# VH-VL binders against Basement membrane proteoglycan (unc-52), part 34

Target 1, 184 residues: Basement membrane proteoglycan (unc-52), of Caenorhabditis elegans (q06561r450to633)
Amino acid sequence: KDRLMFAGDAEGVTISDIEERTIDRNTPFSFFKTGYLTFDGTTDGVAKYWRLPQRFLGDKVTAYGGKMEFEIEFSGSGHHSSEPMVVLKGNQNILVHRVRNQEHVLRSDSPVRITVETYETNYEQLNGAAATREDLLMVLADLDAFLIRATHVAHQTSTSLGDVSWEIAVDRYTPDGLALEVEQ
Key: E = the ipSAE of ESMFold2; O = the ipSAE of OpenDDE; V2 = 0.75 times the mean of E and O plus 0.25 times the DockQ between their complexes.

## First folded at step 16 (VH-VL; framework fv_potravitug)

Design m6 (from y2 with light chain S30T S93H; at its last look DockQ between E and O 0.59; V2 from the best seeds 0.72)
Fold by OpenDDE, look of step 16:
Structure m6 (fold): chain C 184 residues (1-184), chain A 117 residues (1-117), chain B 108 residues (1-108)
Amino acid sequence: as target 1 above (184 residues)
Amino acid sequence: QVQLQQWGAGLLKPSETLSLTCAVYGGTFEGYYWTWFRQPPGKGLEWIGEIYHSGSTNYNPSLRGRVSISVDTSKKQFSLKLRSVNAADTAVYYCARGRYYQWFDSWGQGTLVTVSS
Amino acid sequence: EIVLTQSPGTLSLSPGERATLSCRASQSVTWSYLAWYQQTPGQAPRLLIYGASYRATGIPDRFSGSGSGTDFTLTISRLEPEDFVVYFCQQYHSTPYTFGPGTKVDIK
């Protein structure tokens, strides 16, 4: 299980756009909220993402069937971002997760836990096409980017990320296909 | 190829409870939102509710007080209960398989449920 | 809830002709989260299109979808005899997920 906890250190997390171009390099993170990494700044323009550190990357095939969880909080107003909440990149493929009923789930100054089980059914291609199991496994086999959306509303003044975890599952190959068991 | 088979009583009296079950064959159960629909005669489809393989449910607000959906992952089955039925509940009921993004690629054969005195 | 309307209610055409079906949403459907289904009388719906423009597995290329926002279109380039049934649109932008009333394609 991969876990990311913040205690006065960004732990290698950076802010980037969806293309992984580092932005706002001169804006320091804050840690006033216990257990959270906080970025203070406007989010006008290009959507920003938390780029997770190297320990979340590489061969992550064993994460298939596992639960991904994180907490987010933001301050601001305006319409919600239509950009994906989670972006996985690997083997020149991109899979994204967009949160259902986002307008009812995300509210300013109201922390929320997001849970995404690592199945292809919970992802789609960037262009909206369906993701296959093969697609997801290919991405996980050589994961080179793990992004969590930091921009949530049009007029955002602050955004925070906390309690990031990603479970590892054990794969069982049977004649009927891939069976998964989550490690305790 | 995934197949859904459903069964249950098709004739009810008012105030009785509708009970249907859907079984999944030839595919994985985990990772999908197993969903119930209904279609009154000559009308469109209505979303009743869904259940994730882990047991999380969402219901149509129009039916929330009367609807219950359950899952048995070990049997790869899920069920629908609709309490206090009346004539307006007469419809063909369908189970279906949905992804997180709710388009539905596999359907049961449908069950006509008629509510009459 | 998002209300979907479809037009025309009935479309009368001959085999081999082009069919154009419209679906309109009461509000914008983000990311084109719109699906099309075909339903033969006495049978369950069959998924044709998802994401407004992507054909489901096994669907012939004579079926195509387009549109965004509030206006969507299903096109059947050349009608086959088996295509003369009912077609529904469905939005999955938000719950409750809703369907249009359907368009019946009749043989002329």
Scores: ipSAE 0.885, ipTM 0.942, lowest interface PAE 0.5, mean pLDDT 94
Fold by ESMFold2, look of step 16:
Structure m6 (fold): chain C 184 residues (1-184), chain A 117 residues (1-117), chain B 108 residues (1-108)
Amino acid sequence: as target 1 above (184 residues)
Amino acid sequence: QVQLQQWGAGLLKPSETLSLTCAVYGGTFEGYYWTWFRQPPGKGLEWIGEIYHSGSTNYNPSLRGRVSISVDTSKKQFSLKLRSVNAADTAVYYCARGRYYQWFDSWGQGTLVTVSS
Amino acid sequence: EIVLTQSPGTLSLSPGERATLSCRASQSVTWSYLAWYQQTPGQAPRLLIYGASYRATGIPDRFSGSGSGTDFTLTISRLEPEDFVVYFCQQYHSTPYTFGPGTKVDIK
């Protein structure tokens, strides 16, 4: 199980556009909200994404049948974004997840937990065609990007990401708590 | 090739509970949203609700107080119960397989349920 | 909830003709989450189109879909005898998921 808890540290998360062009800013991330990475200043009309760090990338075939989870919160108003919530890129392919009922699920200043089980039935190709199992396994076999949407509404004043996790291969109990093992 | 086979009692009296079961053959059970619909004679389809293989449910608000959907993953089956039926519940009931994005590529054969007294 | 309307209610045509069926949504359907089904009397619906324009597996290429936002169209380029049945649109943008009232394609 890989996890990001944001205890005062961005843990390698950055902000980019969907093409992974890094958006460099002199304004630092905020951690006032415990367990969240917060970014203020998403008013330039460019769709932005949280770009997950290297430990969520590479060979992730063992995550098939597991689940990814994360929390989001935002402040703002206006029409909801038509961009995908999750973008996975790998082996020259792109699969996306779009949240059902997002206008009812996503509300300003109301944190929400998003769970996406790692099955092809929860993904589409970028153009909206259905994903196959083979599509998903190929993307997972050499995952080179994992993006989570950061801009949710037209007039957004802040955006936050929290408690990111993804089941991989094995969780194992130890006397000093739970340990995560992965096959190299 | 996935096949959905449904069964249950087709003749009920008012106030009884409708109970239907759908079995899934020749396909993957995991990752799908197992769904019930009904179609009154000569009318359009109504979405009743869905159950994910893990047991999470969503129901049409118009039926929420009377409907429950359950799943048995070991048998690859899911079931519909509709309490306190009346004549307006007379319809053909269908089970179907849906993805997270709810278009339905496989359907059961349908069960006519008639409520009379 | 999103209400779907279909026009015409009945479309009377001959085999070999082109059929154009309309579906209108009461609210914009984001990402074109709209499907089309055909239904033969006494049978379950059969999925034709999903995502407004993607043909389901095994559906002949005479069936095509188009549209976005609130206005969607199913086209049957050349009617075959088996096509003279009822057609429904369905939105999967938001719950409750809803169906249109249907368009019956009758043989003239």
Scores: ipSAE 0.687, ipTM 0.846, lowest interface PAE 1.4, mean pLDDT 88
ESMFold2 (binder alone), look of step 16: mean pLDDT 91; pTM 0.918
ESMFold2, look of step 17: ipSAE 0.682; ipTM 0.838
ESMFold2 (binder alone), look of step 17: mean pLDDT 90; pTM 0.913
OpenDDE, look of step 17: ipSAE 0.845; ipTM 0.917

Design m7 (from y2 with light chain G51A; at its last look DockQ between E and O 0.04; V2 from the best seeds 0.00; counts 0 for: pae O 11.3 > 2, placed apart)
Fold by OpenDDE, look of step 16:
Structure m7 (fold): chain C 184 residues (1-184), chain A 117 residues (1-117), chain B 108 residues (1-108)
Amino acid sequence: as target 1 above (184 residues)
Amino acid sequence: QVQLQQWGAGLLKPSETLSLTCAVYGGTFEGYYWTWFRQPPGKGLEWIGEIYHSGSTNYNPSLRGRVSISVDTSKKQFSLKLRSVNAADTAVYYCARGRYYQWFDSWGQGTLVTVSS
Amino acid sequence: EIVLTQSPGTLSLSPGERATLSCRASQSVSWSYLAWYQQTPGQAPRLLIYAASYRATGIPDRFSGSGSGTDFTLTISRLEPEDFVVYFCQQYSSTPYTFGPGTKVDIK
């Protein structure tokens, strides 16, 4: 299980756009909120993302069937972003997870925990096309980017990320089919 | 600390191709957008383009079609070519190290390139 | 592209005085992706401020940056002799990345 706990250090997390531009190891983060990584700044323009560190990347096939969890909070107003909440890149493919009914889930100054099970049904192509199991496994086999959306509303002044975890699941093939066992 | 050293011909005739190279010393090559700038005498800076260590490039639209940037990761070098130069291309050219956010914390010494008939 | 303007074009002050330089963008600069550079004649620019308000490594605390949206300010609290050069702002919110025309700080 991969986990990020923020206690005054960014733990290798950077911030970028969806194309991984404007990534910076020295991003001016703040740690005023215990357990959170915070970025203060306006979010006019292109949506930004938290880019997870190297330990979340590489061969992550064993993460299939596992549960991804993270907590987010933001301050601001305006329309909610239509951009994906989670972006996985690997093997020259991009899969995204979009949170439905964001207006009912994401509110200013209200922390929320997002849970995304690592199944193809929770992901789609960037253009909205359905993802297959093969697509997801290909991405996970050589994951080179794991992004969590940092821009949530049009007029955002602050955004925070906390308590990031990704469970590992072990696939076991039986005569009756595939059995998934999640390991902590 | 990181140092950038650049070299290339400083005198060209119209229609020739500008060619400059920048070498990186004392730092990692990965994790930066290696960038070229130019500054006409007495004027501001113009962003020419950038290249990531993977070879991905972005160019200023004002120069698109004439400019190409290449990288040799093994040598920690990157190069600029500007084709079909004219008098307007006369400037001091700089290579620079761009952070991911694209501020530039390290610069080459600059190379004056003069285009003259 | 985002066009940056700077004011004043020339700022005449004496050593020890406070300098205030302005940079204005033609449109909002996202995430305050604004940097300030110092340039001595005949030399490459030197990064002073990034992200509008953060000093680069090795930059004295007499330099400070502020602002957001379209309006940014570089402040030199107490001018030193070596500070009487040209200062540029630069946006990296969108490509092409662009610089302001510069403000020259000269000795009164």
Scores: ipSAE 0.005, ipTM 0.550, lowest interface PAE 11.3, mean pLDDT 89
Fold by ESMFold2, look of step 16:
Structure m7 (fold): chain C 184 residues (1-184), chain A 117 residues (1-117), chain B 108 residues (1-108)
Amino acid sequence: as target 1 above (184 residues)
Amino acid sequence: QVQLQQWGAGLLKPSETLSLTCAVYGGTFEGYYWTWFRQPPGKGLEWIGEIYHSGSTNYNPSLRGRVSISVDTSKKQFSLKLRSVNAADTAVYYCARGRYYQWFDSWGQGTLVTVSS
Amino acid sequence: EIVLTQSPGTLSLSPGERATLSCRASQSVSWSYLAWYQQTPGQAPRLLIYAASYRATGIPDRFSGSGSGTDFTLTISRLEPEDFVVYFCQQYSSTPYTFGPGTKVDIK
């Protein structure tokens, strides 16, 4: 299992846009909320993402069939972002996860745990087209970026990321022989 | 090439419990949202609810309290129960395979359930 | 709950003609999470379009979808004999997921 617990350290996480350009280098992270990485800087009109460190990247095919989990919390108001919650990039392909019913799931000042099982059925292409198993496996085979949305509402004052984990699936038989379940 | 085959009793009396089962052949069972619909004759479809392979459920509020959906991963089956039926529950019931994003590319053959007046 | 309406209720056309079917939502449909199905009497629905504009696997090119927000359209560029059936829209942006009442495409 790869994990980020944020015990006073960002552990290599940065703030970027969806193109992975680092934003607000001079705004320090806060750790006053135990177990969270908090960012209070804002810039209008630019969707921000938590960019995960190298240990979450590279060859991650063994993560297929496992699950990704993280906690988010934000303070703010206004319309919810239309940006994806999770962005995976690899082998010149981009897959995203958008949270269903996000306006009921994501509430200001209320931490929520997001779980996304690593199956193509939980992802789509950036344009909304279906993801195939082949698409997901190609992305996982050489994962170049793992982004988690940081900008959730129009008038946001604070955003936090906590308890990031990615489980490796245990070995199980499938007709395709693609599922690999390995405990960390 | 996934196929869904459904079965269950098609004729019920008021207050009985509707019980339908759907079996999944071909393809992977894991990662999908196994879903039930109903369609009164000559009318539109109604989403009843879904179950993820792990057992997590989500139901149409209009049927909450009367509906339960269950899954048996080892048999690759999922089932619908609808308690205390009445004439308004007369419909063709369908099982379907859904993704997290709920559009449905594979459907069972349908089961007409008639509730006598 | 998002209520879908479809117009017209019945569309009378001849083979070879272009059909335009409308679906309107009571609230904006996030991410254009709208699907179109056709249904032949006595059969399960068949998925045509998802995400407003993407054809499902195996669906002929004569079917296309467009729209966003509250207004969506299914177009059949040249009606074939098998296309004279009922068509439903369905939203999947928020629970409960809902269907339109249908448009029947009849032979004139």
Scores: ipSAE 0.680, ipTM 0.844, lowest interface PAE 1.4, mean pLDDT 88
ESMFold2 (binder alone), look of step 16: mean pLDDT 90; pTM 0.900

Design m8 (from y2 with light chain S93G T95S; at its last look DockQ between E and O 0.62; V2 from the best seeds 0.75)
Fold by OpenDDE, look of step 16:
Structure m8 (fold): chain C 184 residues (1-184), chain A 117 residues (1-117), chain B 108 residues (1-108)
Amino acid sequence: as target 1 above (184 residues)
Amino acid sequence: QVQLQQWGAGLLKPSETLSLTCAVYGGTFEGYYWTWFRQPPGKGLEWIGEIYHSGSTNYNPSLRGRVSISVDTSKKQFSLKLRSVNAADTAVYYCARGRYYQWFDSWGQGTLVTVSS
Amino acid sequence: EIVLTQSPGTLSLSPGERATLSCRASQSVSWSYLAWYQQTPGQAPRLLIYGASYRATGIPDRFSGSGSGTDFTLTISRLEPEDFVVYFCQQYGSSPYTFGPGTKVDIK
């Protein structure tokens, strides 16, 4: 199980756009909220993402069927971002997760836990095409980017990330094929 | 390929409880939102509710007080209960398989439920 | 909620002809999250298109979808005898997720 716990250190997390271009390099992170990494700054323009560190990358096939969780909080106003909440890149493919009814889930100054189980059914291609199991496994086999959206509203003044975890699953055979369950 | 088979009583009296079950064959159960719909005669489809394999549920607010959906992962089955039925609940009921993004690629054969005195 | 309307209510055509069905939303559908279903009388709906333009598995290429925002179109390039049934659109861009009233394709 991969985890990020922030205690006064960014733990290798950076801020980038969806193309993984580093932005706001000169803006330091803050740690005013216990257990959280906080970025103070306006988010006008291109959506920003938390780029997770190297330990979340590489061969992550064992994460299939596992639970991904993180907590986010932001301050601001305006319309919600239409960009994906989670972006996985690997083997020249991109899979994204968009949150249902985010207008009802994401509110300013109200922490929320996001849970995404690692199944292809919870992802789609960037262009909206369905993700297949093969697509997801291919991405996980050589994961080179794990992004969590940091921009949530049009006029955002701060954003925080906390309690990031990604579970590992165990393989099992079923009459319907290979299935994976979370390792306890 | 996945197939959904559903069954349950099709004739009810007012105030009784509708009970339907849907079984999934030929596909994985985990990762999908197993959903119930209904279609009144000559009308469009109405979303009733859904259940994830973990047991998490969401219901149509218009039916929330009367609807209950359950899952048996070991049997790859999920069920619908609709309490206190009336004539307005007369419809063909469908179970379906949905992804996180709510389009539905597999459907049960449907069950006509008629509520009559 | 987003209300979907479909036009025409009934479309009368002959086999081999091109069919164009319209679905209109009362407000913009996020991410073009619009699906089309086919339903034969007495049968369950069958998914044709998702994401406004992507054919579901096993769907013939004579079916195609297009559109964005509030206006969407299902096109059947050459009608086959089995295509003369009802077609529904469905949006899943925002809850509650809603269906259109349907368009019936009749044989002329």
Scores: ipSAE 0.880, ipTM 0.931, lowest interface PAE 0.5, mean pLDDT 93
Fold by ESMFold2, look of step 16:
Structure m8 (fold): chain C 184 residues (1-184), chain A 117 residues (1-117), chain B 108 residues (1-108)
Amino acid sequence: as target 1 above (184 residues)
Amino acid sequence: QVQLQQWGAGLLKPSETLSLTCAVYGGTFEGYYWTWFRQPPGKGLEWIGEIYHSGSTNYNPSLRGRVSISVDTSKKQFSLKLRSVNAADTAVYYCARGRYYQWFDSWGQGTLVTVSS
Amino acid sequence: EIVLTQSPGTLSLSPGERATLSCRASQSVSWSYLAWYQQTPGQAPRLLIYGASYRATGIPDRFSGSGSGTDFTLTISRLEPEDFVVYFCQQYGSSPYTFGPGTKVDIK
């Protein structure tokens, strides 16, 4: 299980757009809210994502069947973002997760825990087509990016990420074992 | 391919509890949202609620106080209970398999439930 | 909750003709999360389209879907004898997930 607790440190998280532009290791973050990484910029019309550090990337096939969890909080108003909540990129493929009923789940100044089960049934291609199990396993086999949405409403003044975790196996299988076990 | 087979009593009196069971064959149980619908005669379908394989449920608010959905993962079955039925609950009831994004690619054969007036 | 309406209620056509069925939502359907189903009387629904425009596995290419926001369309490019049944839309953008009342495609 990997975790990000944000006890006064960004732990390698950066902020970017969905194409991973504007990654800045010197991005000014705030830690005034304990357990959270906070960005206070307002950028109306600019979608931003928390970009997770390297330890959440690479070979993650053993995370299949587990779950990822994180807390979000924001301050702001206006219509909700149409952007996906989670973006996974790997092996030249992109899969996304969009939160059901997000307008009822995400409220200003109200922390919420998001859980996304690591099954293809919880993911789509960017265009909305269904993800297959093979799509998900290919992305997980060589994960290049793990993004969590940071921009939630049109007139946002603050955004925070907390308590990120992803269930992964302590031991990893050999490539043959992983292929046989996961594909069957 | 997955197949859903459902059963339960189809004739009830007012105030009784409707009880239906759906068995899942030929597929994995994990990762799916196991769902109940109903279709009154000559009308459209109504979503009743769902249960995730781990037991988490969501119900149609209009039925929330009367409906209970349960799962038995060892038997690959899920069940619907609808308490205090009345004539308006007369419908064909269906079980179905859904993804997190609730479109339904596999359906049970349907069970006509009639509640006498 | 989102209320779906469908028009026309009945569509009378002949085999080989093009059918165009409409579904209108009372408010915008997030991400075009709209599905179309076919239902033969006495049988369970069959999924045709999801995400407004993606054909489900095994569905012939004569079925296509389009639309966004509040207005969605199912098109059957050339009606086959087996297509003269009921069609309904379903939104999954917001709980409760609701269905339209259906359009019956009748043989003339």
Scores: ipSAE 0.707, ipTM 0.847, lowest interface PAE 1.4, mean pLDDT 88
ESMFold2 (binder alone), look of step 16: mean pLDDT 90; pTM 0.908

## First folded at step 17 (VH-VL; framework fv_potravitug)

Design j1 (from m2 with light chain S30T S93H; at its last look DockQ between E and O 0.69; V2 from the best seeds 0.78)
Fold by OpenDDE, look of step 18:
Parts: sequence; C-alpha cells; structure tokens
Structure j1 (fold): chain C 184 residues (1-184), chain A 117 residues (1-117), chain B 108 residues (1-108)
Amino acid sequence: as target 1 above (184 residues)
Amino acid sequence: QVQLQQWGAGLLKPSETLSLTCAVYGGTFEGYYWTWFRQPPGKGLEWIGEIYHRGSTNYNPSLRGRVSISVDTSKKQFSLKLRSVNAADTAVYYCARGRYYQWFDSWGQGTLVTVSS
Amino acid sequence: EIVLTQSPGTLSLSPGERATLSCRASQSVTWSYLAWYQQTPGQAPRLLIYGASYRATGIPDRFSGSGSGTDFTLTISRLEPEDFVVYFCQQYHSTPYTFGPGTKVDIK
C-alpha cells in the first residue's frame, strides 16, 4: 500500500497542469491544516494538479482492483471545474476519473474523501470514450504520472490534499477471469 | 459476453412488497454498478437505484423509503425490493449493468409486475 | 432533476431514408454525458451511443450521435427495416439519471 502523510513536508508532491508542461517544483506549500498539504493562491485559468511522487509510479499492475483514496479541501467560489479529478498516464495512454455529481460532493471549506477503485469501469479516456481493462493494465504497467486535481472552482484561493493512499491487490485467476484480493 | 437474467413474482396486491432478483453470467461482477429500472406501459424508463458490487447504494428520491437493493457477490446476483406497492408501480422492471459513468450496456429481459386489487 | 425532451414524438419515414432525432435537456449536460438507446416492443433497451457520439460495441455505423450542452442528435443515415422502433436518450450528468420520452420511428 502506497501512502502519503503530510507533516511539514510535501513528500515530493509538486503542482502542474494536466499536460505537465508547467511543473512548479518551487511552489511554496503550507501545512497549517494537520495532515494536509496546502497551496495558497489563486488558480484562475488552467486547472492545476497535484503530481504524486515516484513511489506512486512505475509498475503498478498489482494496484488493479485496489482502492485509491484521498482527501481534498478548498476555499473559493464560482463554477466547478470540469477537468478530471484523477489522471493516470502510462505507456502513451491516459485514463481519467471524473467525479459524478461533483456539484453535490464538493463544497468550499468542506473536506471530502474521494474513493476510486482501480477498475477500468471507474475510468474513461480523456475524450470520454470507454476505458478497457487492457487500457488500464497498460497504464498501470508503466505508470509515469499520477495527478490529482487541485483546482476545483473558478475563483479558488486555497486548496489542500491529504491522506493519499493506494491499495495493492493480489491477482487470482477464476473461471470468470482475473479476480483480485487486496493485501493488508 | 455478459448476460443478465431476472426473475420474481409478477402479480401483486396493493401494500405488498415487490421482490426481483437479477443474476449475472459470462462477465465480471466487480467494478460495476448494478442497476434497476422500470417502465410503465407505454411510458418512458425510470431509474430506480443502483448498488456497487461492494454494497453501496443510491436510490431515486422519488422512491426513497420504499426501495431496497441488495447484492450477493458470491452468487453474482443483486435484488430489488419495493415496499407498499400500488397501481402506479405497475411496470416492466429491468436490471442492467452500469459503469461508474452511468450508461448501461447490458440489460435483463425484463419482468412485468402488475399491481391489482 | 434534468428533464429530457425528444422530438419529434413520431417520425414517419421509408426504408433507406435518413432519420434525425433530437434530444433536449432542461440544463447543460457536461462532458456530453448523454446516451441513446433503441427499444423494440417487448424487448429491453439496447445501448446505441454513449458520450453523445461514441457507438457501443456491435452497433452499425449507420447510427451516429452528436451534440453538446443541451441539444443532442441521433442520426440514422440509412434506415433498415429493423430500425423502425423507439429511441430514447438518457443523461448521466447527475442523479437521478433520466430518460427522454422517446421517439417512435414509423414506416411511411
């Protein structure tokens, strides 16, 4: 199980846009909220993402069927971002997770835990096309980017990320196909 | 290819509880939102509710309080209960397979449920 | 909830003709989270299009979808005899997920 706990250190997390063209490695973060990484600043314009560190990347095939969790909080107003909440890149493929009923789930100054189980059915291609199991496994086999959206509303003044975890599952072959058991 | 088969009683009296079961064959059960719909005669489809393979549920507010959906992952089955039925609940009921993004690519054959005194 | 309307209610055409069906939403459907289904009387719905424009597996290329925001269109380029049935649109932008009332394609 991969986990991020913030206690006065960003743990290698950086901020960029979805295409990772603008990577800010010198972004000043704050840690006023216990257990959270906080970015104070306006995020008008292009949506920003938390870029997870190297230990979340590489061969992550065993994460299939596992639970991804993290907490987010933001301050601000305006329209909700239409950009994906989670972006996985690997082997020249991109899969994204958009939170359904986002307007009811995300509210200013209200922490929320996001859970995404690692199945292709919980992802889609960037253009909205369906993701296949093969697509997801290809991405996981050589994961080179793991992004969590940091921009949630149009007029945002602060955003925080906390308690990031990604479970690892064990593959089992059943008559119905690949079955997975999450390791403790 | 995945197939859904459903069964249950099709004739009920008012105030009784509708009970239907859907079984999934030829596909994986995990990772999907197993969903119930209904379609009154000559009318459109209504979303009743869904259950994830792990048991989390969401229901249509119009039916909240009367609807219960359960899942048995070991049997690859999920069930619908609708309490206190009346004539307005007469419809063809369908089970279906949905992804997180809720379009539905596989459907049961449907079960006509008639509520009459 | 998002209310979907469809037009026309009934479309009368001949085999080989082009059919254009409209679906309108009461509010914007983000990311074109709109699906189209075909339903033969006495049968379950069959998924044709998802994401407004992507054909489901096994769906002939004579079926195509387009649109965004509040206005969506299903086009059947060349009607086959088996296409003269009912078509529904469905939004999955927000719960409760809702369907249009349907358009019936009749043989002229």
Scores: ipSAE 0.898, ipTM 0.949, lowest interface PAE 0.5, mean pLDDT 94
Fold by ESMFold2, look of step 17:
Structure j1 (fold): chain C 184 residues (1-184), chain A 117 residues (1-117), chain B 108 residues (1-108)
Amino acid sequence: as target 1 above (184 residues)
Amino acid sequence: QVQLQQWGAGLLKPSETLSLTCAVYGGTFEGYYWTWFRQPPGKGLEWIGEIYHRGSTNYNPSLRGRVSISVDTSKKQFSLKLRSVNAADTAVYYCARGRYYQWFDSWGQGTLVTVSS
Amino acid sequence: EIVLTQSPGTLSLSPGERATLSCRASQSVTWSYLAWYQQTPGQAPRLLIYGASYRATGIPDRFSGSGSGTDFTLTISRLEPEDFVVYFCQQYHSTPYTFGPGTKVDIK
């Protein structure tokens, strides 16, 4: 299971746009919210993403059938972003997850835990077409980017990311069971 | 090709509980949102609710506390219970397969449920 | 709750003609989360279009969808005998997921 706890350290997380053309490697983060990575910068009109570090990348085929989880919190007002919540890029392919009912789920100053099981049925191609199992496995086989949306509303004053985890599928049989343990 | 086959009692009296079951054949169960709809004769469809293969549910608020959906992943089945039925609950009930993004590519054959007065 | 309306209620056309069916949402449907179905009397709905414009597997290319926001269109470029049935739009942007009242395509 790979995890980011943000105990006073950004753990290699950076901020970028969705295309990763502007990666801000010197962003001043705050840790006053225990377990969160916080950015208080004023919105410049460009949607920003938390860019996950290398240990979440590479060959992640074993994550198929597992789940990713993270917490988000923001302060601000105005219309919700139409950008995807999660962006996975690999093998020159892009898959995204958009949160259903986001106007009800995502509210200012209310932390929320987002869970996405790693099945193609929870993803779309960037253009909105359905993802196939082959699409997802191709992306996971050589994952180049894992982005989580950081800009949630039009007039945002702060954004926070917490408790990021991504577990591999676990397969247990009883009585003589084969157990596949979650790896860090 | 995935196929959905549904069954259950089709004639009820007021205050009884509607109970329907849908079985899934020829496809994967994992990752899908298993969904119930109803359609009164000659009328439009109403979304009743969904259950994820791991058991989490989401229901139409209009059925205020009367509905429950359950899943048996080992049998690849899911079930609808609608309590305290009345004449307004008379409809054809359908099960369907949905993704997280709820468009429905596979449907059960439908079950007419009649609530006698 | 997002209310869908459809126009016209009934569309009378001949085989080989083009049909244009409209669906309007009471609120913006972000990401074009709108689907179209056809339904033959006595049968379950059949998915035609999802994401406003993507044909479902096995759907002939005479069916196409377009639109965004609150206004969506289903087009059948050349009506076949089997196409003279009812068509519904459905939004999957927010719960409860809702359907339009339908447009009946009648043979005349």
Scores: ipSAE 0.725, ipTM 0.865, lowest interface PAE 1.1, mean pLDDT 89
ESMFold2 (binder alone), look of step 17: mean pLDDT 91; pTM 0.918
OpenDDE, look of step 17: ipSAE 0.886; ipTM 0.943
ESMFold2, look of step 18: ipSAE 0.718; ipTM 0.860
ESMFold2 (binder alone), look of step 18: mean pLDDT 91; pTM 0.918

